# Ledger of designs, part 35: VH-VL binders against q8is19r433to663

Target 1, 231 residues: q8is19r433to663
Amino acid sequence: GSNIIAQQITIIDNEMLMAIPPSQFLHKSFSKESKSPQFHDMVSKFNEWARWTSSEILSKEKLVERVVTLSFFIDLAKSCVELGNYNAANAIVGGLNHSSISRLKLTWERLSTKVTQDYDRLLSLFDLSMNYKNYRDEIKSTKAKIIPYLGLFPKDLIAIEEGNDNFTNNNLINTEKFRLLYQTIKKIQSYQQPLFTFKTSEPIKQYLKNISNGLSEEKDFHSISHKLEPR
Short names: E, the ipSAE of ESMFold2; O, the ipSAE of OpenDDE; V2, 0.75 times the mean of E and O plus 0.25 times the DockQ between their complexes.

## First folded at step 16 (VH-VL; framework fv_cixutumumab)

Design k51 (at its last look DockQ between E and O 0.84; V2 from the best seeds 0.00; counts 0 for: pae E 2.5 > 2)
Fold by ESMFold2, look of step 16:
Structure k51 (fold): chain C 231 residues (1-231), chain A 118 residues (1-118), chain B 108 residues (1-108)
Amino acid sequence: as target 1 above (231 residues)
Amino acid sequence: EVQLVQSGAEVKKPGSSVKVSCKASGYTFSHYAISWVRQAPGQGLEWMGGINPIFGTANYAQKFQGRVTITADKSTSTAYMELSSLRSEDTAVYYCARDYRYFYMDVWGKGTTVTVSS
Amino acid sequence: SSELTQDPAVSVALGQTVRITCQGDSLRSYYATWYQQKPGQAPILVIYGENNRPSGIPDRFSGSSSGNTASLTITGAQAEDEADYYCNSRDSRGNHLVFGGGTKLTVL
């Protein structure tokens, strides 16, 4: 079921999160893969989770199987959120929201009301409006372990670096800039905690680590989608 | 600071229903599940089910499916457990507990005694 | 007991070491969680994960697991450790929580 898969995804994502040195968030190092290899490993896996989601749905030629697969990935994203893995949940939602998937009207119409409501809540949680307000509200003040959506940290750090001078108009060090950078880095580090809840399933983990083998590429999604549900 | 406050003791007749409340404070309610555990006199602990408030997803032990309804109200930070078709065997202390994603229960209510007597 | 089996009672001499065991197939996939319950009180979490101790639990309490068996170890047992001890984990499907039958620890 989706709970077991979500647990192993969370182990994989947390291993990557734990491996990112703080230096990869400094001096815009994350904009260059050679300066931030561990950060980019996690970004690459995020994109794999998204592509896996879309590719699996598009691989189901029979409508009944496609509906089951769509339902599974919605439940998987929900399970990831319930485990505190917002990074993988957002990746899966991105794959579900891909234009080649969202156009599959016959498939979407056959979802149960409950699954449809769950998906609507997931879309709302990761909505980009007001600088991801819903997501930021959901995770602030939590003491529980989470794996955050990694993609917001580069945006926040760039805004701090480029929106603040290193020196004030009086040639004094701009301590507010460096306080903001420090607080953001400390926030990232606060998420870099071990998991204490569930054990690794090595067969499932290896499958998930190698998920990219045999996936359709995004360039092919539109063509496959139109063959499945022509208009 | 983290606290779970349960509703008071109840005496019920067989065939009726009971609804126990559990008000949470001192933490962000939606970030943890609430589990319900009962203990009959002189007996062990028995997990009845729980709820994850973020999606409102209830999770019921097989023994209680069809008789138990667990809900949560995020606006009041309160979980509810309703047990229907009560039998004398349902006489027990009913605990709510803050549950870390159905892995461990780190904060417990004081319990609500429910007595089912004819 | 449904899927988790505990011995109903164990004794230990004051100051000595005792191990309380919990067996079940689901423990191959999930950690056992351990609770202490004294008469008339709610349970208290003492061990979760492999060997994590919440704040306020003495370091004489530790946990371990191997295969389908989990153990709670109390070194240097004190009179105040006399209580019922319950293991808890996921069931074999991984969906629901189950408790062991409990072990009454007596400190002689």
Scores: ipSAE 0.544, ipTM 0.817, lowest interface PAE 2.5, mean pLDDT 90
Fold by OpenDDE, look of step 16:
Structure k51 (fold): chain C 231 residues (1-231), chain A 118 residues (1-118), chain B 108 residues (1-108)
Amino acid sequence: as target 1 above (231 residues)
Amino acid sequence: EVQLVQSGAEVKKPGSSVKVSCKASGYTFSHYAISWVRQAPGQGLEWMGGINPIFGTANYAQKFQGRVTITADKSTSTAYMELSSLRSEDTAVYYCARDYRYFYMDVWGKGTTVTVSS
Amino acid sequence: SSELTQDPAVSVALGQTVRITCQGDSLRSYYATWYQQKPGQAPILVIYGENNRPSGIPDRFSGSSSGNTASLTITGAQAEDEADYYCNSRDSRGNHLVFGGGTKLTVL
């Protein structure tokens, strides 16, 4: 089921998260791939999870199989959240929300009530309104190990960097700015912990690491979608 | 201080149902699952099922499928375990435990004794 | 369905080392969790993951794994260590939890 896949996804994401040096979050280093290769690797994997989600659903020509696949990825996203992997969960939700997938009305209409409700909860959790307020509230003050949504780190750090001067009007170091940056990076580092729960399934892990090899390109998604369900 | 407070002892007749509550405090309720484990007199530990409050996803051991219902109320940080069609073999101490992602249970309730007798 | 097996009883002399072993196919995929239980008390988590101790658990308790087995080792057994010990993990399909049958440890 989706649980085993979610576990191995979480292992992969956690390894990538732990591999990011704190220095890549300083001085907007994450804005340049050459200065933040590990950060960008994890971003690429995020995009790959999303692409994988859309591609797999679009690969199912039969409506029944497509519905099963759609349900699977909704469950997978839910399982990721339950494992504390919000990064992968949001990636999958992104793939589900891709315009080529959202337009598949026949497929979505055949989902069970329970699965639809789960999807709605996922949408609520990762709602963009008020700068991801629901997500931020959910992970606020958590002491449990999680893999946070990586995409918010650059936004938050840039807000601090650009919203504050390095020096005060008295030409002193703006200690408050650097305190904020320090606290943010320390928070990130607090998430960079190993997993003590499940073991690596090497076959599944390798499959997931190389998942792009069999995926459709995003440029083809709409064309495929229209062929599946013409409008 | 993380605590799980369970409801009191129950005496039930065969064929009836019992509902045990488990109130959690000292942590964010939705960040951990709640597992239910029972122990018959002189026997070992037996996992019955659990629930993740974030989505309300309940998972049950095959042995209890269709006979046990586990729910959670986030507003009160309380989990419930209802066991129906009670039999004498269901006489046991029932524990709730804070379950980290169904990998380890680090905090346990004191247990609820359920006695099934005619 | 998956199961975990462990010896029903073991003994150890005071101050000596004892190893309690748990075996099952699911242990190839998941770490074992170990619980200590004394009469009339709820279980207490003693080891999780490969070798992690919760706060308050003495360092004489340690965990290890190999293949489809996991072991709890008590190095320098104390009288208070006399108890039942249970191993636990997810099943092979990763959907349910399963306990071993328990091991009664007697300290001589």
Scores: ipSAE 0.794, ipTM 0.902, lowest interface PAE 0.8, mean pLDDT 95
ESMFold2 (binder alone), look of step 16: mean pLDDT 94; pTM 0.958

Design k52 (at its last look DockQ between E and O 0.88; V2 from the best seeds 0.00; counts 0 for: pae E 2.2 > 2)
Fold by ESMFold2, look of step 16:
Structure k52 (fold): chain C 231 residues (1-231), chain A 118 residues (1-118), chain B 108 residues (1-108)
Amino acid sequence: as target 1 above (231 residues)
Amino acid sequence: EVQLVQSGAEVKKPGSSVKVSCKASGYTFSHYAISWVRQAPGQGLEWMGGINPIFGTANYAQKFQGRVTITADKSTSTAYMELSSLRSEDTAVYYCARDYRYFYMDVWGKGTTVTVSS
Amino acid sequence: SSELTQDPAVSVALGQTVRITCQGDSLRSYYATWYQQKPGQAPILVIYGENNRPSGIPDRFSGSSSGNTASLTITGAQAEDEADYYCNSRDSRGYHVVFGGGTKLTVL
């Protein structure tokens, strides 16, 4: 089921998170792939989780199969949140919220009430309103191991770097700026911890690592979506 | 300090129900499951089920499906376990435990003794 | 059938090493967790993951696994180690929590 897949996704995401050296978050290095290859590996996989979600739903020509697949991915995102993998959960929610998926009214209306409520709560958790307030509130006080949504760290680091000069008016080093950067790097490192929960399933892990080779391209999503549900 | 405080001992008649509470403190309640484990006198540990508070998702052992209801109230950081249609073999100590995503239980309540007798 | 099996009893001489085993197919996919329980008390976690000890658990406790078998090892057993020991993991489908039957450790 979706719990076992979520566990293997979490192994993959955590391996990528642990591989990112702190230098890739400094000096806006994350803006250039050549200066931040491990950061971009994880971003690329985030986008792959999203595309996988959309592509699998669109690959189901029969309505009953499409409903089962939609329900599976909602359960998968829920399982990821329950494992503390907010990065993959947000990616999957992004794939579910893609315009070519959200328009599939025949498919969405056949979901159970429980699954629909679970999806609404996932949307609320990852809503971008007030700088991701719901998400930030969810994670701010916990000591539990999580895999955070990676995309918020560049935003926070850019705000520190562009909101503070390197030197004061007296041409002295601005120690407050460097303190803020250091605190953010320490926060990232606090998430870079091993898992102590479940073991790798090599067949499932290899499937998940290679999912992109069979996916429909995003440029085709609209056409496929209209063929499946023309109205 | 992480603590789980359980409700007090209960004496019940066969066919009735019991509801045990478990008040959590000292951690972010929604980030851990609460598991319920019972132990009859002289017997081993038996997992009954649990709940993940973030979605309110209960998970029940097959043996107890249909007889047990597990709920959580995030606003009070309290989990509840209700066991219905009580029998004499339900006489046990009932523990709640903080469960790291159903993988290990690192903090346990002191237990609630439930005695089912005529 | 029981998803996790343990021997019901094991003895060890004071200061010696003992291993308590737990077997089940789910241990190929999930780590065993070990709990110590003394009479009249709640269980306490002694080992989780492959070999992690919570704060306050003596370093004489360690864990290991191979295939479908997990072991709790106590080196230099002490009188206070006399207790029941339970392994815990997921069931064969990976969905529900399951306990072994428990092993009573007697320290001679």
Scores: ipSAE 0.601, ipTM 0.836, lowest interface PAE 2.2, mean pLDDT 90
Fold by OpenDDE, look of step 16:
Structure k52 (fold): chain C 231 residues (1-231), chain A 118 residues (1-118), chain B 108 residues (1-108)
Amino acid sequence: as target 1 above (231 residues)
Amino acid sequence: EVQLVQSGAEVKKPGSSVKVSCKASGYTFSHYAISWVRQAPGQGLEWMGGINPIFGTANYAQKFQGRVTITADKSTSTAYMELSSLRSEDTAVYYCARDYRYFYMDVWGKGTTVTVSS
Amino acid sequence: SSELTQDPAVSVALGQTVRITCQGDSLRSYYATWYQQKPGQAPILVIYGENNRPSGIPDRFSGSSSGNTASLTITGAQAEDEADYYCNSRDSRGYHVVFGGGTKLTVL
C-alpha cells in the first residue's frame, strides 16, 4: 500500500522543512544556494520525488505493471494530501504530468475509473490557474499540521519584495511591506512543527532518502517512453 | 468551537439498515478525517471505519467490510455511516469522531444509540 | 490484523501513581493514543503522540513508549480519574485503527 510510503515521505519532508531557518526566506536568500542550503535541499528533494515518480513508471516494460505503478503513484499522491503533505503530493503530480508520462496513452486508458477520478481531483487541487488558487483555498486558515508546497513561498516573498518599496513617498519606512513579509514568514514557521502521528521506519526512510540511486535521468525519459509506447 | 452533532437514537429490526449522520462545525471539514466507533453495552470501543472528506476516501475495518458504508458531504460538512443487515449484536452506541489523520480522535460526538430487536 | 492488549483492571490509591500499559506490534510504528471514558459519556482524548496532552487535560497524565509497548501514567491519582482507559493506534499495515480492550481504573 501507499500509506506507509506516504508516511515516511512525510517524515522526510517534514524534517527538511523544519531544518530551514527562517532567515533563508529573508532578503531573497532562497535565490542563492550558498545562502539557503536547507531550502535548496528541500527543493532538490521535491524534484527527486517527481523524478522518482516518472522513472518508476517508465521502468515498467509490461503494460499491466506500468498501469499498476501509475495507479500506485496516483494513490500515493492522494495519501500524501490526506496526510497534509502537499509538497510531496505536488511533486508526484508533477512527475505524473511529465510529458514522457502523459503521452503513455495505452497506460492511462487502462486506469480504473476511480483512479482516473482521483487523478483529476489531484490535478484540480494543484491547478496552476489563478496562481494555484485551488491549492491556496484548500490550505487557507488551516489549523491542522501540513507540509505546504514550498515552491510558492519564494514567489510570494519576491512579489512582496518587488511589489513594495522599502520607503514610502514621505521617506518613511514602509511598515506595511515588512508586515507582509513578516506574516508570510510567520506562516512558514507555523508549518515547521514536529509530527505526532507515526514513527520512523528506518529501512523505508533510508530507501526514500536515497531514492535517486537507480533512477533514470530526465534526459532519457522521452526515449524510454517512446520505446514503451511508440507513436 | 469544534462540534460533532449526531442524529438521534434508532430502533431497528434485524435485517434492516441504519444510517447515522454526523454534522461537523467549527473547523475546515476537509482537513480532518471522520471516524466511526461503536460501543456495545458493557463492551469496549470498536473502530468501524473512517473517511477523508477531501477525496471521499473511506476505510473500513475488516469486520464490517461489505456491510458498512461511510460517506461525507463537504457541502454540508456531514458524515454518514450506514450499517446494513443489522443483527442484535449491532446494538450499541455509535460515535463519530474528528480524526487527525487517523492517528488520534480529539473531538467526539455524543453518540447515537442503535437498538436492534425483533 | 494487529491487536492491542491492556489489563482489564487496575487499582491505585488516592495520591499514588499508576501506570496503564498497552502492548501491540503496531506500537512499533505508531504512537499510542489514550482515551478516558466515564460511564454514560463519550471518550475523551487524554494523551497523543507519545506524550502530548490536549488542552484541559491535567499534567498528572503522561505518556511513554518502549518497543511494542505504550504506557499512560497518572502521577498523583485523583478520585475523578476513576474511569475506563483505552489505548489506540493504527494497525501494523497502517490502514486500520485499533483499540485496546480497555482498562478499568479504580481509585481506592
Scores: ipSAE 0.839, ipTM 0.915, lowest interface PAE 0.7, mean pLDDT 95
ESMFold2 (binder alone), look of step 16: mean pLDDT 93; pTM 0.950

Design k53 (at its last look DockQ between E and O 0.57; V2 from the best seeds 0.00; counts 0 for: pae E 6.0 > 2)
Fold by OpenDDE, look of step 16:
Structure k53 (fold): chain C 231 residues (1-231), chain A 118 residues (1-118), chain B 108 residues (1-108)
Amino acid sequence: as target 1 above (231 residues)
Amino acid sequence: EVQLVQSGAEVKKPGSSVKVSCKASGYTFSHYAISWVRQAPGQGLEWMGGINPISGTANYAQKFQGRVTITADKSTSTAYMELSSLRSEDTAVYYCARDYSYSYMDVWGKGTTVTVSS
Amino acid sequence: SSELTQDPAVSVALGQTVRITCQGDSLRSSYATWYQQKPGQAPILVIYGENNRPSGIPDRFSGSSSGNTASLTITGAQAEDEADYYCNSRDSRGNHVVFGGGTKLTVL
């Protein structure tokens, strides 16, 4: 089922998260790949999860198989959320709501009510409104050990950096700015903890680590989608 | 020092309810879940459920579903376990434990003896 | 429902090595956690995450796993090691906990 896959995804994401030095979050280092290679590796993996999701669904020529695959990834995203892996969950959701996938009306219409509701909850959780308010609220009330959606950290850090002067009007160091930066980075570090529960399935892990191999290119997604379900 | 201090021994009649408390100290209460584990006389450990103190979300073992309620008060760093419809078989020592999410229980209370007798 | 099975009792001579094994389907995907319990005391965490020891646990305690089994090994058993040992695992989602039946270790 989706649980074992979710576990291995979480192991992979957590390893990548733990591999990011805190220094890569300082001085906007994340803005340059050469200065933040581990950060960008995890971003790349995020994109791969999304691409994998879309590609797999689009690879199913038969409607029944496509529905099963779509259901699987919805369940997978749900499982990731349950494990506290919001990064992978959001990536999968991104793949699910890609325009090439969302247009597959015949496929979506055949989903069970439960699966559809699960998807709606996922969409609500990762709603962009109010700067990911639902997600942010969720992670504040969730278990201590999570894998957060990494994409918000650069945005938050830049907002602090650019929204605050280094010095106050009295030419004093703006300690509040630096406190905010520090707290944000400390929060990231607090998530960089090991997992001690799930075993590595080497075959599955290796497959997932190299998931981009054999996937369709995003540029082809719409073409494939139209072939599967013409207008 | 990290510790969990549980409420005192209880003697209850069949059909009644018992509520055991577990006060945490020495660490940030919200950073860890709290699990409840009981042990009947001469028997093994049995997991009852756990709670995330932040969200208040609790998970229960199927055996106790509908009969046990686990809650947490962040303001007092205290977790509670209430067991209803008590039976003689519920006679046991009840432990609370600090639970690292999805991993291990590294700190245990000293246990609360609950005796159910007519 | 997932269950874990342990031998109810094992014995070891002083200074010798003993292995306590736990078996269950949940162990195929999750590491076992091991707890030591002495009479009248609360359990104590001794091994977690395959082979991690908390502070204060002697290095003679080690953990291992294979397939649907997990093992706690005491290399050079001491008199104070006489206790009940429980294995523990999480379900596939990690939200539920299950204990083995426990193994009573006697040190001869």
Scores: ipSAE 0.406, ipTM 0.787, lowest interface PAE 1.4, mean pLDDT 93
Fold by ESMFold2, look of step 16:
Structure k53 (fold): chain C 231 residues (1-231), chain A 118 residues (1-118), chain B 108 residues (1-108)
Amino acid sequence: as target 1 above (231 residues)
Amino acid sequence: EVQLVQSGAEVKKPGSSVKVSCKASGYTFSHYAISWVRQAPGQGLEWMGGINPISGTANYAQKFQGRVTITADKSTSTAYMELSSLRSEDTAVYYCARDYSYSYMDVWGKGTTVTVSS
Amino acid sequence: SSELTQDPAVSVALGQTVRITCQGDSLRSSYATWYQQKPGQAPILVIYGENNRPSGIPDRFSGSSSGNTASLTITGAQAEDEADYYCNSRDSRGNHVVFGGGTKLTVL
């Protein structure tokens, strides 16, 4: 079931989150893979979650199988949100929103009303408008342990770095800038907590760690999508 | 030393409400949830709900939905549990506990006895 | 389902080994957490995760699990181990805490 898969995804994402030292968020180190390898491992996995979602749906030639697979990934994203894993949930929603998936009208129309409503809520949650307002409101009102969407922290840190000088007009250290950076780093560290809730399923975990094997490449997604549902 | 200090015992009439406090010290309040667990005389432990230390959002067990309100004040490191529309079966000891992401409760308050009698 | 089932009572002879069990579908994917409670006292944590003991818990306490069943094992039971023991885990959605009904351990 999608709940078991979501638990294993969450174990994987949390391991990567905990492995990121704070130095990889300083001095825009996250802009270079050589200076932020653990950060980039988690970004790479985020992209794999998204690609996996799209590729699995596109791999289903028969309409009925494709509807079942689409329904599964919507439920999987929902399960990730329920576990507090917003990083993986956002990645899966991104895969569902890929232009090659969103155009599959025959597939989307066959979803149950409940699954369609679940997808609409997920889409609204990760809507980028107003600087991810819905997402930011959600994480303030949710569980004690979450895995946040990692991609927002570099954007927030860049905004602080570029919006504030290091020194005041009097050539003194701008303490407000460094307070803002410190608070952001402390917030990231507050999410870096171990999980003791879920058992590792080694077969499932190994499958999820190797999901890119044998999947269609993103460059082929549009061509496959058009063959499945020509316009 | 990590401590949870609860408010004192209460005697209440049926139909009224009770609000129990839980003052945390010795740790960063927002890093752990606070869970509320009750125990009626001679009965087992029953989780009522808890509060997310980052968001300030509460979760409730289905049995208590609509009757329990759990809040927190970060400035005083204090959590509160309010139970409304009290009945005689709500007579119990009410514990607060420091909870790591709703997976284990490693520090418990001493409990607050609430007696509901006519 | 989200229910956790424990036997209401078990007995052990002083110095012998006892297992207290907890059963529920959520335990197939989640660990049980175990608490000890003596009369008139708050519960204390004795086991979390598969087999982690908090500081101050004797090494005669251990945890294990298989399938949908978790067990608390006490080897060399002592008089002070006489208490109620509760398991808990998250429900199947992962959002709520569920306690078992508790097991009264009597040490003979």
Scores: ipSAE 0.119, ipTM 0.652, lowest interface PAE 6.0, mean pLDDT 87
ESMFold2 (binder alone), look of step 16: mean pLDDT 92; pTM 0.943

